# Miniprotein binders against a7ua95r516to809: the designs that were tried, part 65

Target 1, 294 residues: a7ua95r516to809
Amino acid sequence: ASLSLLSISDLVPDLQFIFFWMSNAIEILYFIQQKSPAYMQTIELMDDKAGSKESLLSATISANEEAMTILEEVIMYTFQQCVYYITKTLYVVLPGLLDCNPFGTEPSSEQCRRAAGVCVCAVCVMPEAVRRVVSVFQTTSDLLQQYQVHSEIQSQMFAYLFFFTNVSLFNQLIDKGPARGWFQRSRVLQIQASVKILLDWAKGAGHNHLAQKFFAKFCSTVTILASPPQQLSQMSWKALCAEHPSLKPVQLHRILTQYQLMAELGPLPIWQPSSEDEAYIYRTVDLLESFENH
Key: E = the ipSAE of ESMFold2; O = the ipSAE of OpenDDE; V2 = 0.75 times the mean of E and O plus 0.25 times the DockQ between their complexes.

## First folded at step 6 (miniprotein)

Design bb15 (at its last look DockQ between E and O 0.13; V2 from the best seeds 0.00; counts 0 for: pae O 4.5 > 1.5, placed apart)
Fold by ESMFold2, look of step 6:
Structure bb15 (fold): chain B 294 residues (1-294), chain A 81 residues (1-81)
Amino acid sequence: as target 1 above (294 residues)
Amino acid sequence: SKVRITIEVEGPPEVAEILAEVIRWLAEEAGAEEVEVRVEDGRVTITITGLSERMAKYLLEIIKYLAEMYGVKVTYEIEEK
């Protein structure tokens, strides 16, 4: 419908079948890989001729390799379909992280604090925007576990989801941040706190390494923007590049420019790019990240 | 709403036959009640009985993807069982 909105709960019925076929193909591929030596030995035992053995063995190896290749394509196709649908819902909810305020004291959280321990109060204070994103990640985790998807595939899926999240948040911050006021220090501190809650979910879910790897660019951006002017103004361009290797020169330059505007700082000689980087700080084609990873 | 799917694969015999074998494996592991593969003069017919309509829908999407990737023509019919 023209008015329909996409949510993860609306997609679960369809996602269940896509996850099913992905898991089904993985199980078959694993079975074939485990049985390949036994099948080859059976053919050798049945062969009375050396020449016939070589021909049959070569044909059997080729057929098994082709079948495994086809199964790998099924796995990749179904994996991409899962990621596509999940990232569509994630794209809808991610912008809210840039606008939410995780620091507020809520009447409901105060009531929970009085009735229960601090652990219950922490759950009650999670902002709605963060809960929406966590819900997508948690639903994905639940589906992967429901269909007993191999742990390597589960890790690859969250790697893609975290990569997508990082690109989406970074691009929106860079592109829309000036108009939305997201570079103001108070707003940056709120964004930093919201992302911390998301990173804590990832750690608790067993994905800490993946989250640290794939959120690096966005986290570096927020870390720079959240730095006090006295501390940041003492860091040279070289030091900033070394501290934040995930940022391209054009990206670091743009972040520092926005920082200067909001902190009312003039140009700083210590932030002058190296001669090698000078050629790259104006490559606007490299400013925004691509959602493509292949 | 269990269905019967009849899938016809036309193309290079080596490719069509291995695709049909993989499709048979997928359907059998998924719990299809019956899977029949017939090979006749450069075309392969796969009949799968006992999948739900939704399971069959997504299997057919996979089959169409494979057909495009491996250069074979696929046609199919779905009948309620």
Scores: ipSAE 0.745, ipTM 0.940, lowest interface PAE 0.7, mean pLDDT 83
Fold by OpenDDE base, look of step 6:
Order: structure tokens, then sequence, then C-alpha cells
Structure bb15 (fold): chain B 294 residues (1-294), chain A 81 residues (1-81)
């Protein structure tokens, strides 16, 4: 099947298996860690018939250590597999979020249409492109909850998914935005509205802090681009750096340069980088975010 | 449909008993209605009732994996109740 046709629903059967395995591995690991001392004590309390006690104790210790090591590997592996499948689906649906017009009248979700009645829930009123992204996150959340995955693992999963989403959206916006017209005010406002819907979902799902943290760069970029020229032209480089600390100097400089071109503004001395930042604005290697730095 | 699973563990009694307790715990967490562990003549038999077929299959995959880790042989039978 072409990557373009891959939906999160198609991956649910595989993800269910992986999440089940991951959850059980965590629980088994926890069980071994908690019960191992009691087992050791039980062996220690057994009558030492013919030196078998020491050998049994040693064998049990070794077996438990090996089991714990393997379970840790399984947890890591299953986590990576989940991330791989989910990010693959996100990769397909995320570009649609940048092209989405959330102000258009789009029909309600097919799932809500099948229910007897018009569902007016927040998901049903979402634009299709946004709903597809939210559906990936919601499905992930539902699976994590269904299999009662440890809260720390859930947090790590969403942290990575939000990181991936931010990097993907940010890089696409910076790299392709000028050519695709995503820097035009009308398009930026559409993107801003779409991102707000996603952030509102994250807030409702209990991931507000993670969303705010990991979407900071993309949100800052969109906020700057959405700013009216009259307002943005009054903000100095230093003020913009302070307001948007998540952006590197080279990133801010690129955004402002593209904004200037789009808005047909002449050179603005007020946006001139500080002497301290002047060397950093030329570090093009830092322009795009890396997926490897997480 | 609910299934009955009978698991036999062959190996060193101490290891088999540990694995049996892990299996018991896993079965209970999976929503088993009843878990019985019998130790006779160095064989551990675990009987699990009340699981769905789907849950039973997943549990058995975990048990196989654990058996490999502990170096014990596990055999099982699934019966529909």
Amino acid sequence: as target 1 above (294 residues)
Amino acid sequence: SKVRITIEVEGPPEVAEILAEVIRWLAEEAGAEEVEVRVEDGRVTITITGLSERMAKYLLEIIKYLAEMYGVKVTYEIEEK
C-alpha cells in the first residue's frame, strides 16, 4: 500500500499487539523487581540440604537479572516500534495541516454521521486535515489507556510525538513555506487556527504542558508570521528574541527576512541582529531542526 | 467466548514455581476469573479460566517468551467453555 493511503486505523491491529506486549513487559518487570527479594529470602530460609541452596540462589539471581535485562530490551523495542508506526502515520497527515483551511464548512466526520444524530463534539467539528492529525494522537491515547501503560511511558510517548510533529511542521514551513505561499497572512492565519485546534485537543487530553513545550518553535514561528506588519515592524530584534526564546537567531532571521519579502517591507534597521547574534544568523546548519536531537 | 487454559511447566521446580507465580499474576491482571496452580511430582500445572480467546492468545505469547527466558519448557491446551 502506498504510504499516502496509510491511516492510523490500518495500524491499530499491529499497535494493539505492541502496546499489549509493552504494557505486560512493564508489569512483569515491575513484578520481578518487587518479588525477587521475597523469592531470595524464601530460598535462603530453605534447609541447606547438600549445598544445593547456594547453587539455587545463584541460579535464581542470574535468571532474574537476565529476565529483567530482556524485559527492559522488550520495553525499549516495543516503544520504538510504536513510535515508528505512529510517526509514519503522522508523516503522511501532517502536510495536510499546513494546507488546511479551517474556516471552510467541512462535513462532519463519517463516524459521527453513522451515529443516530448530529454530533457537535470538538472532534466532529474539526476540519478534516486537523481531524486526521488529532485522530493519530487520540488513537495513541486510547490505546495507551486501554492497555494501562505506565504514565511515565505515556508522557515519553507524547513528548516524542509532539517533538516529531513540531520538527516536521517547522521544517516544512521554513523550507517550503515561501514557495507554497504559507507565509501569506491569510494562510498563516489558517495554520494558526489549525494549530490552536490541535493544542486545544492536547490541553483537553491532559498534555498541555508537553504540547506548549514541544510546539514552542512552530508556535513562535506562526505567531510572528501572523503578526500584522504595523505591529511586528515596531518590535526590535532583541524584543523578538526575548518574546520567542525557542527560536535560534538564524531561524528568527530567516523568518523575518521572509516576512519582509512577503509584506514588501523595506529594510528595517530595528530588526538588525545584535552584535552578539550576528555570527549566529549565518549558521545555516542550525536553520532546520533535527529529528536526531531528541 | 471464555476459554480454559491449562499450562504445564517442565523444569527445575524452583524456576517453574517462580514462572507459575508470574503466570498467575499475569492471568489475574488479564481478568481471569480463576487461576489454579498445582505442583505435583516436579511439574507445575496452571489452570486459567474466564479469559477471552483473544486475551488467552496474548497471554500465551507472553508465557512462551518467559519460558524461553527462564529456560523451561511450557506446554498448553486451550478449551472453549
Scores: ipSAE 0.021, ipTM 0.385, lowest interface PAE 4.5, mean pLDDT 85
ESMFold2 (binder alone), look of step 6: mean pLDDT 83; pTM 0.802

Design bb16 (at its last look DockQ between E and O 0.10; V2 from the best seeds 0.00; counts 0 for: pae O 5.8 > 1.5, placed apart)
Fold by ESMFold2, look of step 6:
Structure bb16 (fold): chain B 294 residues (1-294), chain A 81 residues (1-81)
Amino acid sequence: as target 1 above (294 residues)
Amino acid sequence: SKVRITIEVEGPPEVAEILAEVIRWLAEEAGAEEVEVRVEDGRVTITITGLSERMAKYLLEIIKYLAELYGVKVTYEIEEK
């Protein structure tokens, strides 16, 4: 895909064929898995002449295993291709979530209702930047359903898309947040509201457990940043680590540093890292997340 | 439009033959009008007729991936029918 393909709708023609071949391979694999026990039972009922029954059974098992392995590779390859194209569009639209103001928009047009493919009331409160991200997720869901992809594969795809979304938003917030003003309290509250809209979409789409699991790091970050100074100043480092286990020590330390700058707080004694964490708060190699986590 | 793909697989016979059978199954399930597999020692030829050009394009990308993964040489020709 090129940078001119900013909308997921421009990629649908290519994605349709990739999803088709993925679903095709899945159906064949499922057929082989279902029929293998029955086929083996038929072979076992054959008369054994000169040991041919054992030889035929072994050869059949080996051939089916090789074919299933090849089909699994096809499924993996096509899955990776789908994810590649979809994440290219997510990468383009995700930064808008950090810049948008969900409180200032009141869309109620028919286009709002149709663009997100959800009920009218949900679309009417959804800002354009959030709607563009939801459109990627919704289009993906529609394609998976259109090609009758097995639910396990659908869950794996959304797990990766939510993982990718979390990594992208977290890395951009940490890396670009100071320059873009994203740590200002009013901005953080707007970001929190935008994330809530995404989580509500995921819940309505049947992916609530995946979204809660894979957005944990970004949500923890925004929750800390949105906390009132009076409340957060009462929480020790140990308490914050326990409340936000998804955050690495270097990440939590960076978030608290940005909070101190925004809230005009000096270093607080209760935010001093525990002794076991002191070695890790400066590991800058651990600050940003990798897109290749398994 | 509809195309005919001729795919030649060169490599160890057991690998080339099982790859050809999987490719046949994929094409047949996809609704190809005709699928022919011809086996000649060390070389397997697969002819698939009746897929759209774009459908065939993505199937060939899958076949190229499998060829690299399993260490076989694949050449192909696409002909509009």
Scores: ipSAE 0.752, ipTM 0.942, lowest interface PAE 0.7, mean pLDDT 83
Fold by OpenDDE base, look of step 6:
Structure bb16 (fold): chain B 294 residues (1-294), chain A 81 residues (1-81)
Amino acid sequence: as target 1 above (294 residues)
Amino acid sequence: SKVRITIEVEGPPEVAEILAEVIRWLAEEAGAEEVEVRVEDGRVTITITGLSERMAKYLLEIIKYLAELYGVKVTYEIEEK
């Protein structure tokens, strides 16, 4: 099947299997960790009739250590597989978020249409492109909850997914935005509205802090681009750096340069980088975010 | 439909007993209604009732994995109640 046709629903059976194993491995590992001392004590309290007690104890220790090591590997592997499948789906649906017009009248979700009545829930009123992204996250959340995955693992999963989403959206916006017209104010406002819907979902799902943290760069970029020229032209480089600390100097400089071109503004001395930042604005290697730095 | 699972563990008694306790715990966490562990003549038999067929199959996959990990032989039978 072409990557373009891959939906999160198509991956649910595989994800269910992986989440099941991940959850069970975590629980088994926890069980071994909690109960192993009691086993050892029980063995130690057994009558040493045949000198086999030491050998049994040694064998049990070794078996438990090996078991824990393997379970840790299974947890890591299943986590990676989940991330791989989910990010693959995100990769397909995320570009649609940048092209989405959330102000258009889009029909309600097909699922809510099948229910006897007009569902006006937040998901049903979402634009299709946003709903597809939210559906990936919601499905992930539902699976994590269904299989009662440990809260720390859930947090790590969403942290990575939000990181991936931010990197993907940010890099696409910076790299392709000028050519695709995403820096035009009307398009930026659409993107801003779409991102707000996603952030509102994350807040409702209990991931507000993670979302705010990991979407900071993309949100800062969109906020700058959404700013009216009259307002943004009054902000100095230093003020913009302070307001948007998630952006590297080279990133901020690129955004402002593209904004200037789009808005047909002449050179603005107030946006001139500080002497301290002047060397950093030329570090093009730092312009795009890396997926490897997480 | 609820199933009855009978699991037999063959191996060193100490290892089999540990695995039996793990299986008991897993079965209880899976929502089993009853778990019985019998130790006779160096064989451990675990009887689990009240699980759905789907949950029983998943539990058995875990048990097989654990059996390999602990180096013991596990046999099982599933009966529909």
Scores: ipSAE 0.018, ipTM 0.406, lowest interface PAE 5.8, mean pLDDT 86
ESMFold2 (binder alone), look of step 6: mean pLDDT 83; pTM 0.804

Design bb17 (at its last look DockQ between E and O 0.89; V2 from the best seeds 0.00; counts 0 for: pae O 3.5 > 1.5)
Fold by OpenDDE base, look of step 6:
Structure bb17 (fold): chain B 294 residues (1-294), chain A 81 residues (1-81)
Amino acid sequence: as target 1 above (294 residues)
Amino acid sequence: SKVRITIEVEGPPEVAEILAEVIRWLAYEAGAEEVEVRVEDGRVTITITGLSERMAKYLLEIIKYLAEKYGVKVTYEIEEK
């Protein structure tokens, strides 16, 4: 299927199998870890006939360690497969988050159509573009819960997905934002509202801390761009750096430069980088975030 | 439809036997009706019955990954029952 047509619903059947195997591997690993001491104790309590006990114990320990290592590889593999499929779906739907108008009236979600009447739940009132992104995360959450995946693995999954989402949205905004008009205040306010809906969902899903941590760069960028010119023009470079520590100097400088152009502001001495940061604002290699560095 | 899977693992006996045990565990957790493991002349043969074709296919993908990781040769046959 074309990547452009890929939906999370299309992937659910495959994801179910991956989550099944991941969960089973975790369960088996846990089982071995819990029973290994008992097995060792049983061997230790056996009569030591002709030194066979030490050999059996050593062999059992080695076999269990190797089995656990293999199971860890299965868990890692299935985890990577989940991330691979889910991020592909996110890749398709995330651009819509930047283009959507959350203040428009959109029809209720299909999921709530099963309920008789007009549903005013949080999902039904979401813009379609936001709902599509939330649907990816919600489906992931539902699958993780359905297969009773360990909470640590769930946290790692969402950490990575939020990281990926932040990098994707941030890079798109920085790279394409000026050309797409996403730096216009009206458009920024739409983006800000959309992100708030996503963050509210994450909070409701129990992932508030992770969302705040991993969306920091994108949120900081949107916050700066959403600021009225009268307010932002009164903030010094140092104040902005302090308020938005997630942004590198080169990123902040780029945002402010584009803001200045968009708002038709003259040169603002107050936004001049400090002497310490002056060298860093030219590090264009650090402008965009990397998907590899999480 | 349920399938019968026959898996052959060739490699160091220690690795092959451990892999066979892991496969057995995974197969039972997947709802296999029966898993038979035979060890002959350094070759491990695993016969799994009772899995759906789709479940079997995914199990084989995992096994292939593990085989590559641990440097063992795995061959398999799937028969419909």
Scores: ipSAE 0.026, ipTM 0.512, lowest interface PAE 3.5, mean pLDDT 86
Fold by ESMFold2, look of step 6:
Structure bb17 (fold): chain B 294 residues (1-294), chain A 81 residues (1-81)
Amino acid sequence: as target 1 above (294 residues)
Amino acid sequence: SKVRITIEVEGPPEVAEILAEVIRWLAYEAGAEEVEVRVEDGRVTITITGLSERMAKYLLEIIKYLAEKYGVKVTYEIEEK
């Protein structure tokens, strides 16, 4: 009951109406924007000897701008409602990516259990935890297409969903990783494989550029943690900063500290922060990311 | 099932009138069978006929948001057709 409460499938019936009204408002807004030039041409062609043409044109422009502002508010409100409900679903399913094993089918997975007894299918190739996340993205894409939402709004929605996914995964890894054993090399390699599946979905769906931009921090983290010890220990702090500009100094320092601990490379820090960065490596207020960028 | 919504907007006349016009556009484009706007004594009455009950309820949520945003009072009734 509670596990299905936040399923994207349970929300689709209500999301359809919110998407409908968002798309409706967008269509009206762009229709009005197209008419504004034509209406101005009609006024300019009027034979107005009383000299009221300039006043009428100014009043018409002002009224259209006020109406368009209200429509923009409707679009913003409905967009925020869509994102709110979709990200609540994502928040529930995303932590599972950090615990799943993409190199083997989970034995108790409902879909894999049915397929393993008779035959395997494409559904059993993707771990259930990854499938749940992909299902949210795919359902969102399907709704946007169903209601013919303007492509710019579709891009903005996926930009935020990828941003939310990156922040959620990064924060969970940094905050809970030591206690959950997620910094162990075998777990990092499993996490890396799971993220690869998500990136492949985004590429196939036409969102590769957005995914590359908004997953950068989490991907950089996993790339560093997955690096062989011989290769990583030969890189300076300066080189790592240059290769991973999405990571703040406190974040990079924390990642390298966990790496050194799990690789058992001794108590003396291998990577020495630059003098400029040393002021920032202990700012714990900067360690976790905000979902709102305040 | 199809419903009739009667919406009354009370507030500054310029705000109430342009808000009513936007609501009329939304309802018309959504496939309402009829939309009537009546302006009297500083209040605006909008009657929308022919939307489904669920469609109408989500439109009313949008209208309530706009009412809060623009400082107008909105009351409404939903009647089955």
Scores: ipSAE 0.712, ipTM 0.926, lowest interface PAE 0.8, mean pLDDT 82
ESMFold2 (binder alone), look of step 6: mean pLDDT 84; pTM 0.811

Design bb18 (at its last look DockQ between E and O 0.93; V2 from the best seeds 0.00; counts 0 for: pae O 2.1 > 1.5)
Fold by OpenDDE base, look of step 6:
Structure bb18 (fold): chain B 294 residues (1-294), chain A 81 residues (1-81)
Amino acid sequence: as target 1 above (294 residues)
Amino acid sequence: SKVRITIEVEGPPEVAEILAEVIRWLALEAGAEEVEVRVEDGRVTITITGLSERMAKYLLEIIKYLAEKYGVKVTYEIEEK
């Protein structure tokens, strides 16, 4: 199947098995960690016949350490596989979020329509493009819960997925936004509304802190672009830097430059970078976010 | 359908035996009916019965990853029962 047709539902059968193995490995690791002291104590309490006790203890310690190391590798591997499949699905659906008009009337989700009655839940009233993104996260959450994956692993997974989403959306907006008209106020307001729906979902799912942290750059960009010209033109470079600390100087400079072009504003001395930041605005290597920095 | 998996691990005995034990644990947690581990002539053989083919497939993917990571040779055979 072409990547363009890949949905999270198509991956669920495979993801279930990966999550199963991940959960099993975590449970076994936890079991060993909890029982190891008791095993050692049992060996220590045995009669020391001909020095066999020390050798048995040493061998048992070594075996447990190696087993735990292997189990950690299994957990890491399965975690990476989950992230790999989920991010592939996100890669397909995320561009739709930037093109979405959330102010349009869209039908409820097919899943809720199959249930007896009209569902008016938050997911059912979401625009289709937003719902597709939320569905990826919700499916991930449901699988993590279904297999009772440890809360720390759940947090790490969502941290990475939010990071990936932010990088993807930010880079697309910065790189393709001008050409696709995403910097136009009307389009920006649509994007802002769509992102708010996603953030509201994250809040409802208990991931508010992670969402706020990892979406900071994209949210800051959208906030600046959504600002009326009359308001934004009154904000100095320093004020904007302070208000949006997640943005690097080169990123802020690019956003403001594109905003200026879109709004047909003349040169604004108030947006002139400080002498301290002047060297940094030319660091084009720092313009786009990297997926490797997490 | 349930499968019988025979896994052979070749490598340093210490690594092979630990890997075999981890495989045993994983298989049992997956609902294997029986897991037998044999050590003969420096080779570890693991026989797993009662897993579904699909469960067995993913177990083997994990085993392949571990084998590569630890530099041991793993071979396997799957029989339908």
Scores: ipSAE 0.124, ipTM 0.647, lowest interface PAE 2.1, mean pLDDT 88
Fold by ESMFold2, look of step 6:
Structure bb18 (fold): chain B 294 residues (1-294), chain A 81 residues (1-81)
Amino acid sequence: as target 1 above (294 residues)
Amino acid sequence: SKVRITIEVEGPPEVAEILAEVIRWLALEAGAEEVEVRVEDGRVTITITGLSERMAKYLLEIIKYLAEKYGVKVTYEIEEK
């Protein structure tokens, strides 16, 4: 795949066949797993006059186990290919969530305004940047359901996609936020609103627990940055660590530093790291998250 | 358009035969019209008829992955049915 591939809709013609083969292999594997004991029992009932019952049973068990191992390799390979193509698309569209204004997009449709019965500025047409991300998730969900992929595999796929999304958004915010002005309060509130739309999609799609688990780091970051200065200045380093366990000490320290710069605050004594954490707030190697979870 | 695939598997006979059986299962479940597996001394030949060109393309990617993983050599031809 090339980095020039920009939309999920351009990938669907190829991606649907990869999903098909994954589902195909899963169905065969589970069929064999359900029927294998019955087949083994049939061989066990075989007449012992030949004196080969034990040898035949051993060969049959070994052949079935090797075939099931091969099918598991097929499932793993096709799963990885699906994730590879989908995350290439996510990589392109995710940065836009940090730049968009979900409050600035207005419905121009008379039908949308009439149906809502409220101020047209309050009835949100999904911002383009958010729509692009949701489209990737929705298309993935539709393909998984179309090919009746086993629910555990569906959960694993969304777990990885949400993990990837969290890493991408967090790293972009931490790394590029100062230069892009993303730590300004008005921008943080816009980012928070955009992420809320995405979380609402995940909840409606039945993936709420996965989204809550895997977005925790990014959401904690945005929650801290969105806090009014008078509320946040009342929270000690220890309290902030307890409220946001998903953040490493270096990450929390960086977020608070950016908050102080945005709010034009001097250092706050209440945010002094614990003595236990002092060595860790300068570990730059721990600042950004890895896209690989080994 | 539907195609016919001929796949030759070269390697240890026990590995080649079990791979061929798994490939046969995948193709039949996918709706292939006919799948023939022939074992010729030292070679296993799989002929799959009736898959679409796109289905066949991705099946062959899977087969190439398995060939690398299990240390067998795979060659293939694709032709219009």
Scores: ipSAE 0.758, ipTM 0.941, lowest interface PAE 0.6, mean pLDDT 82
ESMFold2 (binder alone), look of step 6: mean pLDDT 84; pTM 0.806

Design bb19 (at its last look DockQ between E and O 0.94; V2 from the best seeds 0.69)
Fold by OpenDDE base, look of step 6:
Structure bb19 (fold): chain B 294 residues (1-294), chain A 81 residues (1-81)
Amino acid sequence: as target 1 above (294 residues)
Amino acid sequence: SKVRITIEVEGPPEVAEILALVIRWLAEEAGAEEVEVRVEDGRVTITITGLSERMAKYLLEIIKYLAEKYGVKVTYEIEEK
């Protein structure tokens, strides 16, 4: 099947098994960690016949440590597999978020149409492109809950997924935005509304802090681009840097340059980078975000 | 359909035995009906019964990953019961 047709629903059957094994490995690891002290105490209470107690204790400790190490590897492997499949689905649906017009009347979700009555829940009223992205995250959340995965692992997974989403959206906006007209005010406002829906979902799902942290760069970019020319032209480089600390100087400079071109503004001395930042605005290697830095 | 899986682990006894223990635990948590571990001539054989084919498949993927990571040779056979 072409990657373009891959939906999260298509992956659920496989993901269920991966989540199952991940959860089992976590449970076993937790069990060993909790019971190991009791086992050691039991051995310590045994009669020391001919020095066999120390050797048995040492062997048991070593075996438990090795078993726990292997279980940690299983957890890491299954975690990586989950992330791999989920990010593939995100990769397919994320571009649609940038092209989405959330102000249009789109029909309710097919799932809510099948239910007796008009569902007016937040998901049902979402634009299709936004709903597809939210569906990936919601499915992930549902699977994590279904298999009772530890809260720390859940947080790590969402942290990575939000990171991936931010990097993907940011890089696409910076790289392709000018050519696709995503820097036009009307399009930016659409993007801003779509992102707000996603952030509202994350807040409702209990991931508000993670979402705010990991979407900071993309949100800052959209906020700048959504700003009216009259307002943005009054903000100095230093003020913009302070307001948007998640953006590197080279990124901010690129955004402002493209904004200037789009808005047909003449050169704005107030946006001139500081002497301290002047060397950094030419670091094109830092322009796009890397997926490897997480 | 339920399957019978026979897994053979060849490698250092210390690694093979611990891997077998972990495999047993995973299989038991997965609802295996029976798990047998035999150690003969430096080879560890694990026999798992009662898992679905699909569950068994993913368990084997995990085992392959572990085998590669720990440098042990793993062979397996799946039979439909």
Scores: ipSAE 0.452, ipTM 0.826, lowest interface PAE 1.0, mean pLDDT 89
Fold by ESMFold2, look of step 6:
Structure bb19 (fold): chain B 294 residues (1-294), chain A 81 residues (1-81)
Amino acid sequence: as target 1 above (294 residues)
Amino acid sequence: SKVRITIEVEGPPEVAEILALVIRWLAEEAGAEEVEVRVEDGRVTITITGLSERMAKYLLEIIKYLAEKYGVKVTYEIEEK
């Protein structure tokens, strides 16, 4: 974290109570929902036989439904508060993934150093920049587990965190990449290795399908950029669109333009957009992704 | 340490009463030692005893959010128990 910002570990003492209230509200809501369907079904059978109870039955049903709506608002609010604070810390640490070198640092693990001898490979050592991002995800996972948050809500939270991560990394790569040298092949391979560590964390944590879905745009970008020139130059525009459906035409065109420059494949464009895509390759309003979830 | 919260809700009676019911459920499931709800002439007063200071702080943030969302006025006092 920066000198003026709190890290995720500094927020845990307060975040734990927000997670507590979220879990508390979720458990109450699901308890009422289970009782409400059974109670409603029983009342419907009795109502065929006891018409004078209509007023009391209607008031009871209305109160339950209004209370459940308020509980849903509590869950939404506490969820948004958790995500807000977590993504503020995540926003600070994500840019480091694009600059770090997972291949070159000395191992920090005593076991890794002894097992590998003098090996300093990425498999044995997690770069600090990657560790900071993983720490945010792991801390979130630990809090969700500690407070036994319902699995559907856990999945929704990681879906949003992965969405946020994808937007942040993709936008920075596209926007800052040329000036920062991030399209150089050696740098792309370093970025690919760093993202692999993050994806491995997500798989081990049980979120592989969410990560695959919500990182798709950034991962497609890195996959294209990491491809060998001989392999990529043989693929048509149409084939690349089919292999990478998460990329919009303007995004794919920008990525391929940068690839051709860095691989020194000459000035003439290798990949010719289809006629229907030609109208969209310069649509700059579609180049960067929105942090809005719509 | 544990605290006592007194919350007053002013607004449409049906909304204030359902809000108070939900606040009671949240506090009871959180292990509050005592929860009292009093309804008087368009005002609802909720007294919660036995939550920790930090649990109470974040419950009050939730209550303030609900007050804004549902168009009710909420005032509160926190006292050491």
Scores: ipSAE 0.765, ipTM 0.946, lowest interface PAE 0.6, mean pLDDT 82
ESMFold2 (binder alone), look of step 6: mean pLDDT 83; pTM 0.802

